# Designs tried in a protein design chat: VHH binders against o26223. Part 229

Target 1, 191 residues: o26223
Amino acid sequence: MKLLWTSQHIKVTVHIDGKVSKMDVLEAIKTRRSIRKYQDREVPEELIDKILDAAMCGPSAVDERPWHFIVVRNREMLEKIPEVHPYGAMVKDAPVAIIVCCDSSLEKIPGFWVQDCSIASQNILLAAHSLGLGAVWTGVYPLEDRVEGIRRLFSIPEHVIPFSVIPLGYPAENPGTRDLFDPDRIHLEKW
Short names: E, the ipSAE of ESMFold2; O, the ipSAE of OpenDDE; V2, 0.75 times the mean of E and O plus 0.25 times the DockQ between their complexes.

## First folded at step 14 (VHH; framework vhh_7nfr_2)

Design P10
Fold by ESMFold2-Fast, scan of step 14:
Structure P10 (fold): chain B 191 residues (1-191), chain A 124 residues (1-124)
Amino acid sequence: as target 1 above (191 residues)
Amino acid sequence: QVQLQESGGGLVQPGGSLRLSCAASGFTFSRYWMSWVRQAPGEGREWVSSISYRYGWTYYADSVKGRFTIARDNVKNTLYLLMDSLKSDDTAVYYCAKHIYSSKPKTQDEFDYWGQGTQVTVSS
């Protein structure tokens, strides 16, 4: 007997001996790239848990930690995201996506939730990269049509604001690394 | 000490519905993937469905997709299989299975504990 985790359109495989890439923090920051092409492989639940744990470890204004996360694996739901997010076409091809949200009832200082959710989004990207996955941040807030489209699609309450949609999976592309250091953007003592 | 006890099986006519339950004890139920596996008379075991522990992600065999729904209650330590539009080919003993690790199982031998099974018979 063999177990088969498939539908007609999706085949999922599980790795028992999967190795997590080991890299220091600077290497992870410098080598992380936006990944928009994914292998036809499931991301284990344990890795999503680690990514979300890392997301919640970010600093937030006055420790408000207003973030909530929606984890989407349902293929029909993933396929509907490009209908409300024009630059999210790659989401339908990802095995999973995380929607970063702000619960406005947790906000202590008006407006700073944007920075809080940006930190959470970046931590998701870095954590995914460190675990051998690829991801990309697709913007939702502050584009009103995208915010309301995502809200309706995922039944998000009025007091919760969808901030970003981050598809992730095992990468099927390698864009290489970039050297972006520009000393002309560094000013000593004054502008 | 790990125990899995199925219930809810029985005789049902084609097109009918049944709800199977599996009471789990002796382990931290909320930390493990759970599955339903069936075995028809004279045949090998066939995986039916699995559900993840934290977010409740569900997976189904093509033969049951759209007809069966797997669910869990982590407070009651109970796994469910809601079976709709039953066919004679669904006749089997249905087993509740605990995965060895918290990761998604690929093969049957990734399960370390099984229940005793509950008989489902679909016949007119």
Scores: ipSAE 0.006, ipTM 0.337, lowest interface PAE 9.7, mean pLDDT 85

Design P100
Fold by ESMFold2-Fast, scan of step 14:
Structure P100 (fold): chain B 191 residues (1-191), chain A 124 residues (1-124)
Amino acid sequence: as target 1 above (191 residues)
Amino acid sequence: QVQLQESGGGLVQPGGSLRLSCAASGFKFSRYWMSWVRQAPGEGREWVSSISYSLGWTYYADSVKGRFTIARDNVKNTLYLLMDSLKSDDTAVYYCAKHIYSSKPKTQDEFDYWGQGTQVTVSS
């Protein structure tokens, strides 16, 4: 991966399905889509490391950085996730999943860990997209049954809270582009 | 239905110790800040102590700091208050209280549920 910075934008060169593509930051944000179908291809460990590095670069309340990550590649374990997460059926078909967790012993301001882990989750999605991968955020917190199920499945201690499960892989689907800009949601000076 | 049931109160001499317990049910105990609040005869409610749900952060009123210890057991869904070096002015009904939000309480009115209370009497 090659990063080029210009006066107008930052360009990133990525390999997408074996092909080289150039994508700037705004393009990455606007073209990222939830991907739930994956190719039968392994994701190199180097790419997972890059994604987790990006996840940890997010802003965090009072720099508490409470995030921990579980990387799951074991097919048997991936196949058990849908048993405790009803909307996680696609996880069993992914070559890898990342579980974003909060270590509550690292929390400095009550409740802000949710925002911290949301930022980490979004950075995983954007980094995966920039590297030619597809991913989807499947929600765990604040649904108590899912939190409990994921905790038990991965032997997560009581002071650690599973926040999201993010399967990822090389995309086997290409969702259409979306125009989500809505000027009615922008208010100048007052509501 | 949320239920909080206190126990462990009683009569004790000044300088003595008591351990209060609060059995919680009907909600996810491990997700809420919990507090102890007391009410002395003829007085208003006084906040005593609070404990966070996961970090174990503890906060104490100046009147009890260094003498009381708040603790919780999330496996048993039980809140505790260990009271050491008791004084006659600690005489009150002690209530277990559930916080409305999963965050540090700032005022007494941030509690949405209270137990029935347990009487603590410190007499010379």
Scores: ipSAE 0.000, ipTM 0.101, lowest interface PAE 18.0, mean pLDDT 83

Design P101 (at its last look DockQ between E and O 0.01; V2 from the best seeds 0.00; counts 0 for: pae E 17.2 > 2, placed apart)
Fold by ESMFold2, look of step 15:
Parts: C-alpha cells; structure tokens; sequence
Structure P101 (fold): chain B 191 residues (1-191), chain A 124 residues (1-124)
C-alpha cells in the first residue's frame, strides 16, 4: 500500500519498500504532539484495542504489569471529568478517554508502578498518533485531590490508583512539530 | 592533531574592550565544551569562562561575570571571548582550552589541549 495524498495545497508521497509502512517509530516519537481539539467523529473500537495492546507491550519492573485501563465513551461521564480534574477540560470534547490505573495488588517492587504506568501512558500516546489520532496525557497521580476525584467518579477501589486520563480522537488541530533536542542535557561519564 | 590558536590580544586602557578569538582544528569542535583560562604574571592559571558544545550554556568566573561574554561559531570552528569594562587585574595571557570529554566538565583538570595564548594588557 502506497500512502499517497493529493490536495491543491499539499502533496505527500511515502516510499514503500515492498511492505506497507505507516510510521517509523522514531518518526512517531518525534512528531507526536499533545492534541486537545478533536473532530466530532467516533473512534472505532478496533483502534482502541490496538492502542491498549500497545500500552500493555511496555516493560514493567520485574514484569509486574500493574496496569488497568478504563475506556470511557459515555458522554455524561466524560463531561463530569473536568469537575474533579480541572486540567482535563478538553476531555468533555473527546469522543473517548482512557484512564490508566495501577492495581497495587500486582506490585512486586514498591513504588515502581509509577514508572510502569508512565510507560503504558506514553505508549498509548504513540500508538494513537501512529493510527492518525490525537491524544494528550492529563496528570492525575500524584495530585491527591485528582486521584480521589477520579476514583470516586469511576468507582475505582481503594487498592487501585488512577494515574492518568488520556482523551483521544481524530485531531482538529495541528500544532506542528517541535525540535526539542538539546545536547547540553547529555552527560558523558559523569554529570 | 588538535590545534588551538588564540588571537586578538593587545594593550588597552582601563574600561576598554577586546575580542579574543580561538581558531580550532583537528577535532569535531561542535562536540566539545570549550573554555577560556588566563594566567597573570606570577600566578597560576585561572578559569575564566566555559561554553557548552551547543549555544545553550555559558559559565563565568565571579571576577568577570557581567563584563565578559563567551561565544562560539560551530561553522567557523572558532571560540570567542568578548571582553568589556577591562580592569588592570584582567592583565594576563589568555588561553583557549578544549575539554577532555564531549559533555559537561566535572573538574577544572578536564582539559587535554591548550592554545599558545594571547597577551591582554590593561594599562593606563
């Protein structure tokens, strides 16, 4: 499959080496942007399944895999999230959101679940981007009031910790790519 | 073969200005931190200023902060020291120094190559 797009203003051609290629992993990492405006367009369950599959491919401390995911499509619930998560205001405009949670009963090494759920959250962002969707990570943990608010709203049990809320949809904005590489942040041998 | 060659020194009156240059060759200049170091008569070498291999971070000794500006041109492989408000105690031989590592230095003894030096004399 050739990825060929034409318009009166923009033309895109992608080379294909005998196999269908949608997006190189480094390209996905470098071009992903936080997207907070979404088209009024449903996201197929098939794409959510692919995104969650990617989320679960992440490494975890001693392979503990502490993550759980809540998929939220209900409009009433999406519209309530900003009441307990003020920096999640764009969630009410998204067709779907994914809540990344830690089940503390699955922890094998205390405290590493934060890294584990961060990895899963970033994989959600990258997978969404590679599928033509836009997403943004909105922070819940470690802010106690947000954690408790989301837990109450979605009936999350006490041993389960909501980590992030990730609204996603087909993007209705294009903030462009940024060049953020800073060699001065790289330390060889020592700080 | 690494080479560093300073120029632009001279005699100036107090309050005057100078621009020092250091031409670099024989290594990938843009990948290294660079420094200016000076030596006054009868004294050891004193660190003056450092600049990261990108144009991001600059560092200055307290004695020159606010008066000197370090800069680099990674296209021309040249290090600069823009010296303003010169004082008599700025009189010294100024050396261009290459850091041993291609990242932020941890100590003053992480220089592996030095230029020949250029004399700066501040006199009335």
Amino acid sequence: as target 1 above (191 residues)
Amino acid sequence: QVQLQESGGGLVQPGGSLRLSCAASGFKFSRYWMSWVRQAPGEGREWVSSISYSYGYTYYADSVKGRFTIARDNVKNTLYLLMDSLKSDDTAVYYCAKHIYSSKPKTQDEFDYWGQGTQVTVSS
Scores: ipSAE 0.000, ipTM 0.096, lowest interface PAE 17.2, mean pLDDT 84
Fold by OpenDDE, look of step 15:
Structure P101 (fold): chain B 191 residues (1-191), chain A 124 residues (1-124)
Amino acid sequence: as target 1 above (191 residues)
Amino acid sequence: QVQLQESGGGLVQPGGSLRLSCAASGFKFSRYWMSWVRQAPGEGREWVSSISYSYGYTYYADSVKGRFTIARDNVKNTLYLLMDSLKSDDTAVYYCAKHIYSSKPKTQDEFDYWGQGTQVTVSS
């Protein structure tokens, strides 16, 4: 089949070996690690859609759902993110990043948007991991320089607050798992 | 300024081989995926092959699979297309193109820069 680039969307049948990851929720939580090295491999759009679907399934204060997501695949833009985010160096090596934002106009109760966007961000990480991708949460808010840097770079309106930048890709590292359980942090009935 | 310059085209008989080169400048070549695209007379542009920037993932159109090999030298900032077992239907202007995204291209709009092209003619 001659893929003539007519204006028709070439359905690249990415054989997503759709192995539905049988990873259960506890496994995903316990085995997830921050991944900062990525393969030079495309992340299919279908996986991003699933991740974003998961991101929107978290609870929010009074169901305000203040989150917005910027999906960044432009290589030039990915290369620029580290310029305004000093701890985001790995973003330039990822094939895609998601910027989680809050639309303050959607906020119903002041201040809870941070929790809402945190939940969304964590769901992105867990979903990515369950799908065989690596990701890392790079914090933007509440650091003013990072917030304004990302805002300017992506022309984000003033009433919208960039919260996190999450690069994603097939992992090129395996940091292993950690046991972080600490019984000394558990108090029964009172401190 | 971004520049892409193709070379290595020419006249060859059916069954022959050619090696195309694309010299890149004006950007960090090793940070971008690259592609070859061709255009036959009277036809639209056809994607031929793509290569990732560092890990060597390669993609080919079905029409050239098994005959063409895409490669790159990031030290020399050069993209290559090795063409074996050439057919008359391979006659076209061949362009190198810079990717906007780190993925196999779906449309022509996913390229931001093109070379001027090099003519490949396969004829007996």
Scores: ipSAE 0.861, ipTM 0.929, lowest interface PAE 0.5, mean pLDDT 92
Fold by ESMFold2-Fast, scan of step 14:
Structure P101 (fold): chain B 191 residues (1-191), chain A 124 residues (1-124)
Amino acid sequence: as target 1 above (191 residues)
Amino acid sequence: QVQLQESGGGLVQPGGSLRLSCAASGFKFSRYWMSWVRQAPGEGREWVSSISYSYGYTYYADSVKGRFTIARDNVKNTLYLLMDSLKSDDTAVYYCAKHIYSSKPKTQDEFDYWGQGTQVTVSS
């Protein structure tokens, strides 16, 4: 069993009785940045498993959980992604990418799969950050050419919709944090 | 067409040193992890060492750690294995192998191309 991991941005604490680890979730959320440059270091399979476990813990409309995931480690396949996804140039430099997909046959409420897969994608980004990895969300849906390009490249069936491609790896860049809090966007009691 | 060509093998006495080379062509060498894998007479293939493509992270089997050094030259598209303090147990055909994945191999199926091999014999 691996021990809990810490980084400059993420801290994990153990409660006094030793029974529980405490993650500083707020710090993780505030310090997560899009990472587009990766070390060519191995990303262990156990870390990918933890990330996907976190992805599946997201809420979904009427608990439909329509998500499926493709884990891509094959270098030649990663190099082909930018050919069908113009803004996914960084994917070819990542040691691994996760393709978030929706199985439309699992959808209980039409249209909510987009929110479901968005939540799963964000959980992937946060979980990766918490484990010392960097990742970036790249959009596939609703751009028809990207959807069909990714579908063909990975033999995805017609009833399954590729939603996002998330390359990840150990970071080769360290962007500074941002202060995004804007109190003018908060309205008390009414608009 | 992918080609991997090993050289530098030979007969050496125990405690001696050898430098193996692997000339790569037909693919973007600077984009792939590379390994050395050996096969002793009558044995299966044994992973020896891997190197990542840009940062040059190195990984070694316990049997060779501290004695062998893997290196690469991305300008010359060449992989090296510097072998020091050679033992009789190091006698094998040494193969250069191209990785499918950016990770230590779990099986030989994680390589898509292999060289023809170069014989290393450690004997007095």
Scores: ipSAE 0.572, ipTM 0.839, lowest interface PAE 2.1, mean pLDDT 89
ESMFold2 (binder alone), look of step 15: mean pLDDT 81; pTM 0.834

Design P102
Fold by ESMFold2-Fast, scan of step 14:
Structure P102 (fold): chain B 191 residues (1-191), chain A 124 residues (1-124)
Amino acid sequence: as target 1 above (191 residues)
Amino acid sequence: QVQLQESGGGLVQPGGSLRLSCAASGFKFSRYWMSWVRQAPGEGREWVSSISWSYGFTYYADSVKGRFTIARDNVKNTLYLLMDSLKSDDTAVYYCAKHIYSSKPKTQDEFDYWGQGTQVTVSS
């Protein structure tokens, strides 16, 4: 089936024999906010699968795709994350968290895995938002104490680096949106 | 003042094992990639192994892969090279090297500090 959106200047048609997001991509990017308060409501496994599919669709340096993901739903494990991540207190209250990891055995070009895992992390945030969920990126890499704390907690092998911890849930807060456009940061032809 | 001091070299028989150490001081060791580089008699410098500052990433030259293990102790500011199944071709002076940036080294020219080296000799 076809679905039609119209604006003053363009018309967009989408074949919807499958599932499509109801939120425009630009709208999703501009309205995504960090969410740290979650409803006491389970996130269905099918939504986590969609989010991880989106994460793996990110571009990576020389197509190395070094990311691996740990999905944490166990309440006892979620409650231990703040012990090794001082700004991860909200994780214990989330119904689920995703740990984004880099498997160094998959790295083809040194150092670019940070960019690759950043892209995967951002795709998780955008996909969650587009599906009606809230999430927040809590930093692990490059803070060595957090990297080693998370590694020990989840039995992550030495050749794998935990990069970020992203708690997710149905949002219990509505922070609103931000207007961040700054034309002074745009330079034409030269600096 | 940055200082790197290697130790643990010596004479071993083929098939033997050695553990090299590098004591680091004068910089935030835990923030930098560290490498082992060797120089065999009559040869140029050869990169052996590198380790990320976070214990996570390790890389090895094909000639030593499966036989050598690089490790670090960020509390003690010490870099290690655990050498197993040593061959006569492993005979070299082994140098501890600090990367210029807090990132993986691409070439020898990206090292800003080197130790004095420790001699490893593999012979019968």
Scores: ipSAE 0.000, ipTM 0.102, lowest interface PAE 19.2, mean pLDDT 83

Design P103 (at its last look DockQ between E and O 0.40; V2 from the best seeds 0.00; counts 0 for: pae E 4.7 > 2)
Fold by ESMFold2-Fast, scan of step 14:
Structure P103 (fold): chain B 191 residues (1-191), chain A 124 residues (1-124)
Amino acid sequence: as target 1 above (191 residues)
Amino acid sequence: QVQLQESGGGLVQPGGSLRLSCAASGFKFSRYWMSWVRQAPGEGREWVSSISWSYGYTYYADSVKGRFTIARDNVKNTLYLLMDSLKSDDTAVYYCARHIYSSKPKTQDEFDYWGQGTQVTVSS
């Protein structure tokens, strides 16, 4: 790939040297961990596109699919997120973050958009993990101070609600897997 | 506030070597990807190389891969370009540039600050 800038419109060719994760669905679910430390290596746009495609494939109440996404790569904008999100300190260390939003004009059944956006957020985490990336869900909604801060920082209109901020990148930590199966939480036939 | 100052350019014969430096000040240098970009007389700006801020991941244009090495010193806030096997086609003004994004640039608009440039001339 060559990058030559002129006064004319530039047609750029991008060559991606990526890896495809070999992980089945159950393995991905069981081994996904919150990752808060990232390499500063480039995350290809192709991987972000695949993650967002997966995010939009989740179920939603009455198929309302109220999701909108903001992809943040701007270094200075990522540095400002911790100023409005007390538990989002790690966001400034990520090469990219995704803000999951609800467009309330797309809501067909009141209140279920929270579940819809939760599903989209989880799909982002699983897709990122399956592609060799690490991510973490940092909560925005329902905390009004965080909602307001993120809204102002990214010029989000009033009818759109920022739900979560998910930084992602190649992992710089490797937490062990958890064995969380608890049979005492399973009740057969009755409580 | 933000300043980028290149040095180390000059006249060199084909096949020679040259080391460029870029002194950065007025920002947290260790938090930004940095690039070298060059401009030959009568041509547009051409991206040469990029380096990530901490791990030091490096990226090169095909025209310089294997001949140039980009490096950084986060303690001294300095970016380097080590140029080997120089060719006449490498003759250009070399600019130090600060990235807006943690990625290879697609356009020159993905840099927010530029140095004033240092001239490299490769001639026999």
Scores: ipSAE 0.653, ipTM 0.860, lowest interface PAE 1.6, mean pLDDT 90
Fold by ESMFold2, look of step 15:
Structure P103 (fold): chain B 191 residues (1-191), chain A 124 residues (1-124)
Amino acid sequence: as target 1 above (191 residues)
Amino acid sequence: QVQLQESGGGLVQPGGSLRLSCAASGFKFSRYWMSWVRQAPGEGREWVSSISWSYGYTYYADSVKGRFTIARDNVKNTLYLLMDSLKSDDTAVYYCARHIYSSKPKTQDEFDYWGQGTQVTVSS
């Protein structure tokens, strides 16, 4: 009888009519923003595959490639992440999250895994942005309570260290670009 | 305890209308995609329609597009299916189902909780 009890949500479909558009890498780096509000729109598996492929393209210390990734789509599990990761409150609103982990048994140079997993995490952010998705890096390591909480929640073994949780989705916000260039941070030849 | 309880089924004539309801409790209803799935006598379960949780995106099987409308009320934790222009092919038990993932379902394994069902019979 009455449609008034339904959500009157406006469907937004973004199309580039008759045109293929690819984002320049410098544009991607300059325009990427942390996105913490997501549409409840499905993120296709193919896009996650492309993002993880990009994540694994990063350099690593002596090519050690210590990274492993957990793809979390289960709604019940996404709802539980904020219980052990308070900075990750928006994760419960995302359709999917990627947990970046280090397998310490793959380390060849002690301690460089942090740089390695940081590179993979940033590549996830840039790849997501280039695919029309929004993401944000939420820190896990080195905060011991978060590391242990995520490890327990996802049954991560002792030798594997959860590094970051990255929720992803089609953005439901547009924070705009920023000009962060600061020439005072550039030193020629010496300090 | 997750609970889904359907109601509103019954006997209708071809071309008639019916509204199904599904009362949800024991979980954060507004955080889950929800679906209607039906099972005709002697057949397997057939996905009918899905609705997302926040923006109200809706999806329909081709067999019901233009005739059925899925809706939800996140204040009352209730899922609806407005069925118009009913045909004998629509005769089935209709189930309310909760999604594991925020996506269109590809298989019935993507639902973790089901209601008891409500019978819809379209008969001349």
Scores: ipSAE 0.256, ipTM 0.710, lowest interface PAE 4.7, mean pLDDT 89
Fold by OpenDDE, look of step 15:
Structure P103 (fold): chain B 191 residues (1-191), chain A 124 residues (1-124)
Amino acid sequence: as target 1 above (191 residues)
Amino acid sequence: QVQLQESGGGLVQPGGSLRLSCAASGFKFSRYWMSWVRQAPGEGREWVSSISWSYGYTYYADSVKGRFTIARDNVKNTLYLLMDSLKSDDTAVYYCARHIYSSKPKTQDEFDYWGQGTQVTVSS
């Protein structure tokens, strides 16, 4: 599938032929951290393809798979994202960002698209981490100002809802790992 | 308005050295990768060298590797090309160009702004 370069975004078609990461899935989940500092290093297209492949492997309600992805590498566009996303300041420091979107026309059951796109977004983060990249989930939906800001910036149709912006790059920080296990949050059979 | 202005070109003998400069204005210079591209008479444009925004990565064409050094001063908003051991085949108009992407360029379409160029002539 040919990557169509546009001045604003790249449409990526993922080929499934990528090698599976050697990182154990539990290791990836437990050691993943939000990374907001990135090296001055390009991210190969091959890694983005693998990440997007992973993003599309998550379950969705009645298999509706409503997600679309905008791959942003254009520096001017990356620099503009923080203008409409105040908590996305790190996006301008990344060599690439993925915008996860929902096509509402693909939704089969109302409201489940949020879960679907969340799963896709999390898979992006885990895949990135397993590949040696750092990423962070910056929420767009359900904040209307961010949704409309990203929509306008990338000329996203009205029936398509931007959900998250995920900058990616080789990490330039190491926040360490943390244990978030809390047995007090586990209830057996009843509350 | 984005502006790139090359300088430092001239006539030099084979084995000589030149230092090219590119003055950038109208944008945040430190936020963009930059390249040198040259065009010899009757030839197409040839990528010469690229540099990342924070000096971490430099790239060179095989034809200039070991002889040319790309550098930048983000305080002065200036891109440089140090050219040593110049050869007759290095004769060209040299352009500075701004990258659209934060990566080594694959095609000429990956540049959005160009300078006017500076002439480098290597002749005995």
Scores: ipSAE 0.848, ipTM 0.918, lowest interface PAE 0.5, mean pLDDT 92
ESMFold2 (binder alone), look of step 15: mean pLDDT 83; pTM 0.849

Design P104
Fold by ESMFold2-Fast, scan of step 14:
Structure P104 (fold): chain B 191 residues (1-191), chain A 124 residues (1-124)
Amino acid sequence: as target 1 above (191 residues)
Amino acid sequence: QVQLQESGGGLVQPGGSLRLSCAASGFKFSRYWMSWVRQAPGEGREWVSSISYRYGYTYYADSVKGRFTIARDNVKNTLYLLMDSLKSDDTAVYYCAKHIYSSRPKTQDEFDYWGQGTQVTVSS
């Protein structure tokens, strides 16, 4: 099938490189793992669009939706991220990374943008997994040196805060499933 | 060694405006949260506004929200308070305050240094 392009965007149907498995929500949540090793395959733009669409569907405090996203595909730029993010070594090997940012001018309630951007970040991880990709959340905020390093590297204005860097790609590892259910953390009616 | 010097106070009519400045020296100004705190005669200290050191996040007391704007210039090591629509109950000595930690203060007791103060008097 084919995608129709106009100056007024029309989405019809897209065949995407690399077949993705259908996954229900609970399966996606339970089987998602942090992926830090990637094939050197390019991730199609259409998959990134779907992931970012999912990211923006998260709830936010008083519907402030403070998130902005930077999509980084430039190899030289990806290779510079580990210089300003000590735990971002895997980013240089990813075909693409998404930087989740908060535009502070959109914040309506102080501090809730952290929760808003956390929700957006998790939606990116889940959407990527559901589409057959692997991703990992690397923390930026609230670590001042990482925030300023990423800001400087990507020319992010002072009123915008980089929150997380999420490299994405087709997985080159399969870490398996975790069993994390702990009934001792569930209290009925009272503590 | 730490020094905070406020200026810009004075007598002003109700509805008027004033711009307070605080010149900071003796510490890495660009690494500290800064606040404005005021004290009216016979009253305790009242926190007015705070500003973060890097991103410029601002917080205001309900009594001044929408009327006052806190700002900083990390190149000039100067803190500002732009005061609009002044009311008689804004009459107080205004202090520039340096936080004990390079983070937002939880209480007034978390300021390790206070400036000399500048008097603001709002009367007809």
Scores: ipSAE 0.000, ipTM 0.082, lowest interface PAE 22.0, mean pLDDT 84

Design P105
Fold by ESMFold2-Fast, scan of step 14:
Structure P105 (fold): chain B 191 residues (1-191), chain A 124 residues (1-124)
Amino acid sequence: as target 1 above (191 residues)
Amino acid sequence: QVQLQESGGGLVQPGGSLRLSCAASGFRFSRYWMSWVRQAPGEGREWVSSISYSYGWTYYADSVKGRFTIARDNVKNTLYLLMDSLKSDDTAVYYCAKHIYSSKPKTQDEFDYWGQGTQVTVSS
């Protein structure tokens, strides 16, 4: 359901809102790119709900599922994120951002929440891409200044750890595809 | 509710070593930056060292770099200061302090709780 729009030297692939993308899983994984430029267009709540549903479907250590999510649409709050996150400048230009958090009271195995929240973050990126949106993972944990900056900005309690900030929107850039397959990183039977 | 209790101070000869401890209670110790701050007789408070809640970042005043080591045990809720090659200028009351912010302190206003202090005297 993608439309290809071309103007002068610019090629833009436009995705149909509220429709399911017809990408298979391998296509979604291989074509997903970090998107840092967004159209001036609201993301429907229904698409955010689908993305968060997918995020919660990830595997987690001993099924602890420690993730919580903050959905940020308030422009003034989005504009404050770069003040506490140096590499989050693109967030102020996004129509929405998702903050992935760990509720440490739900952790059953020490330390595995990082893997759990990484899986949730990646599922957000893949689900967004499959639905015609662009997103980028901006790191918060383990950078203590960013963790505490985001915590204070969004009134996050001490037992909850902000893990990542993921701005998303309809893409206003097309970085193209990458061929990242490196057979030198594959070892048969032994190192 | 919040309590910080220092120990390990005493009289030591120049070039000697001491280990200070700070027992913390009444708050989630593992989630806060902690500092050591000292005050010599007739002087103002001087920041000595800070440690992040994850052990990942430690900071030292130039006067103590290479001689002091800050450490913590989040299981025991205890902050430490390992002091080597002590000098007469290190003579002071040493205070354990809890940070309000997760950053290197600029002023005393960035601490919300202080211990009662432990005296360190370096003299021959």
Scores: ipSAE 0.000, ipTM 0.138, lowest interface PAE 17.6, mean pLDDT 84

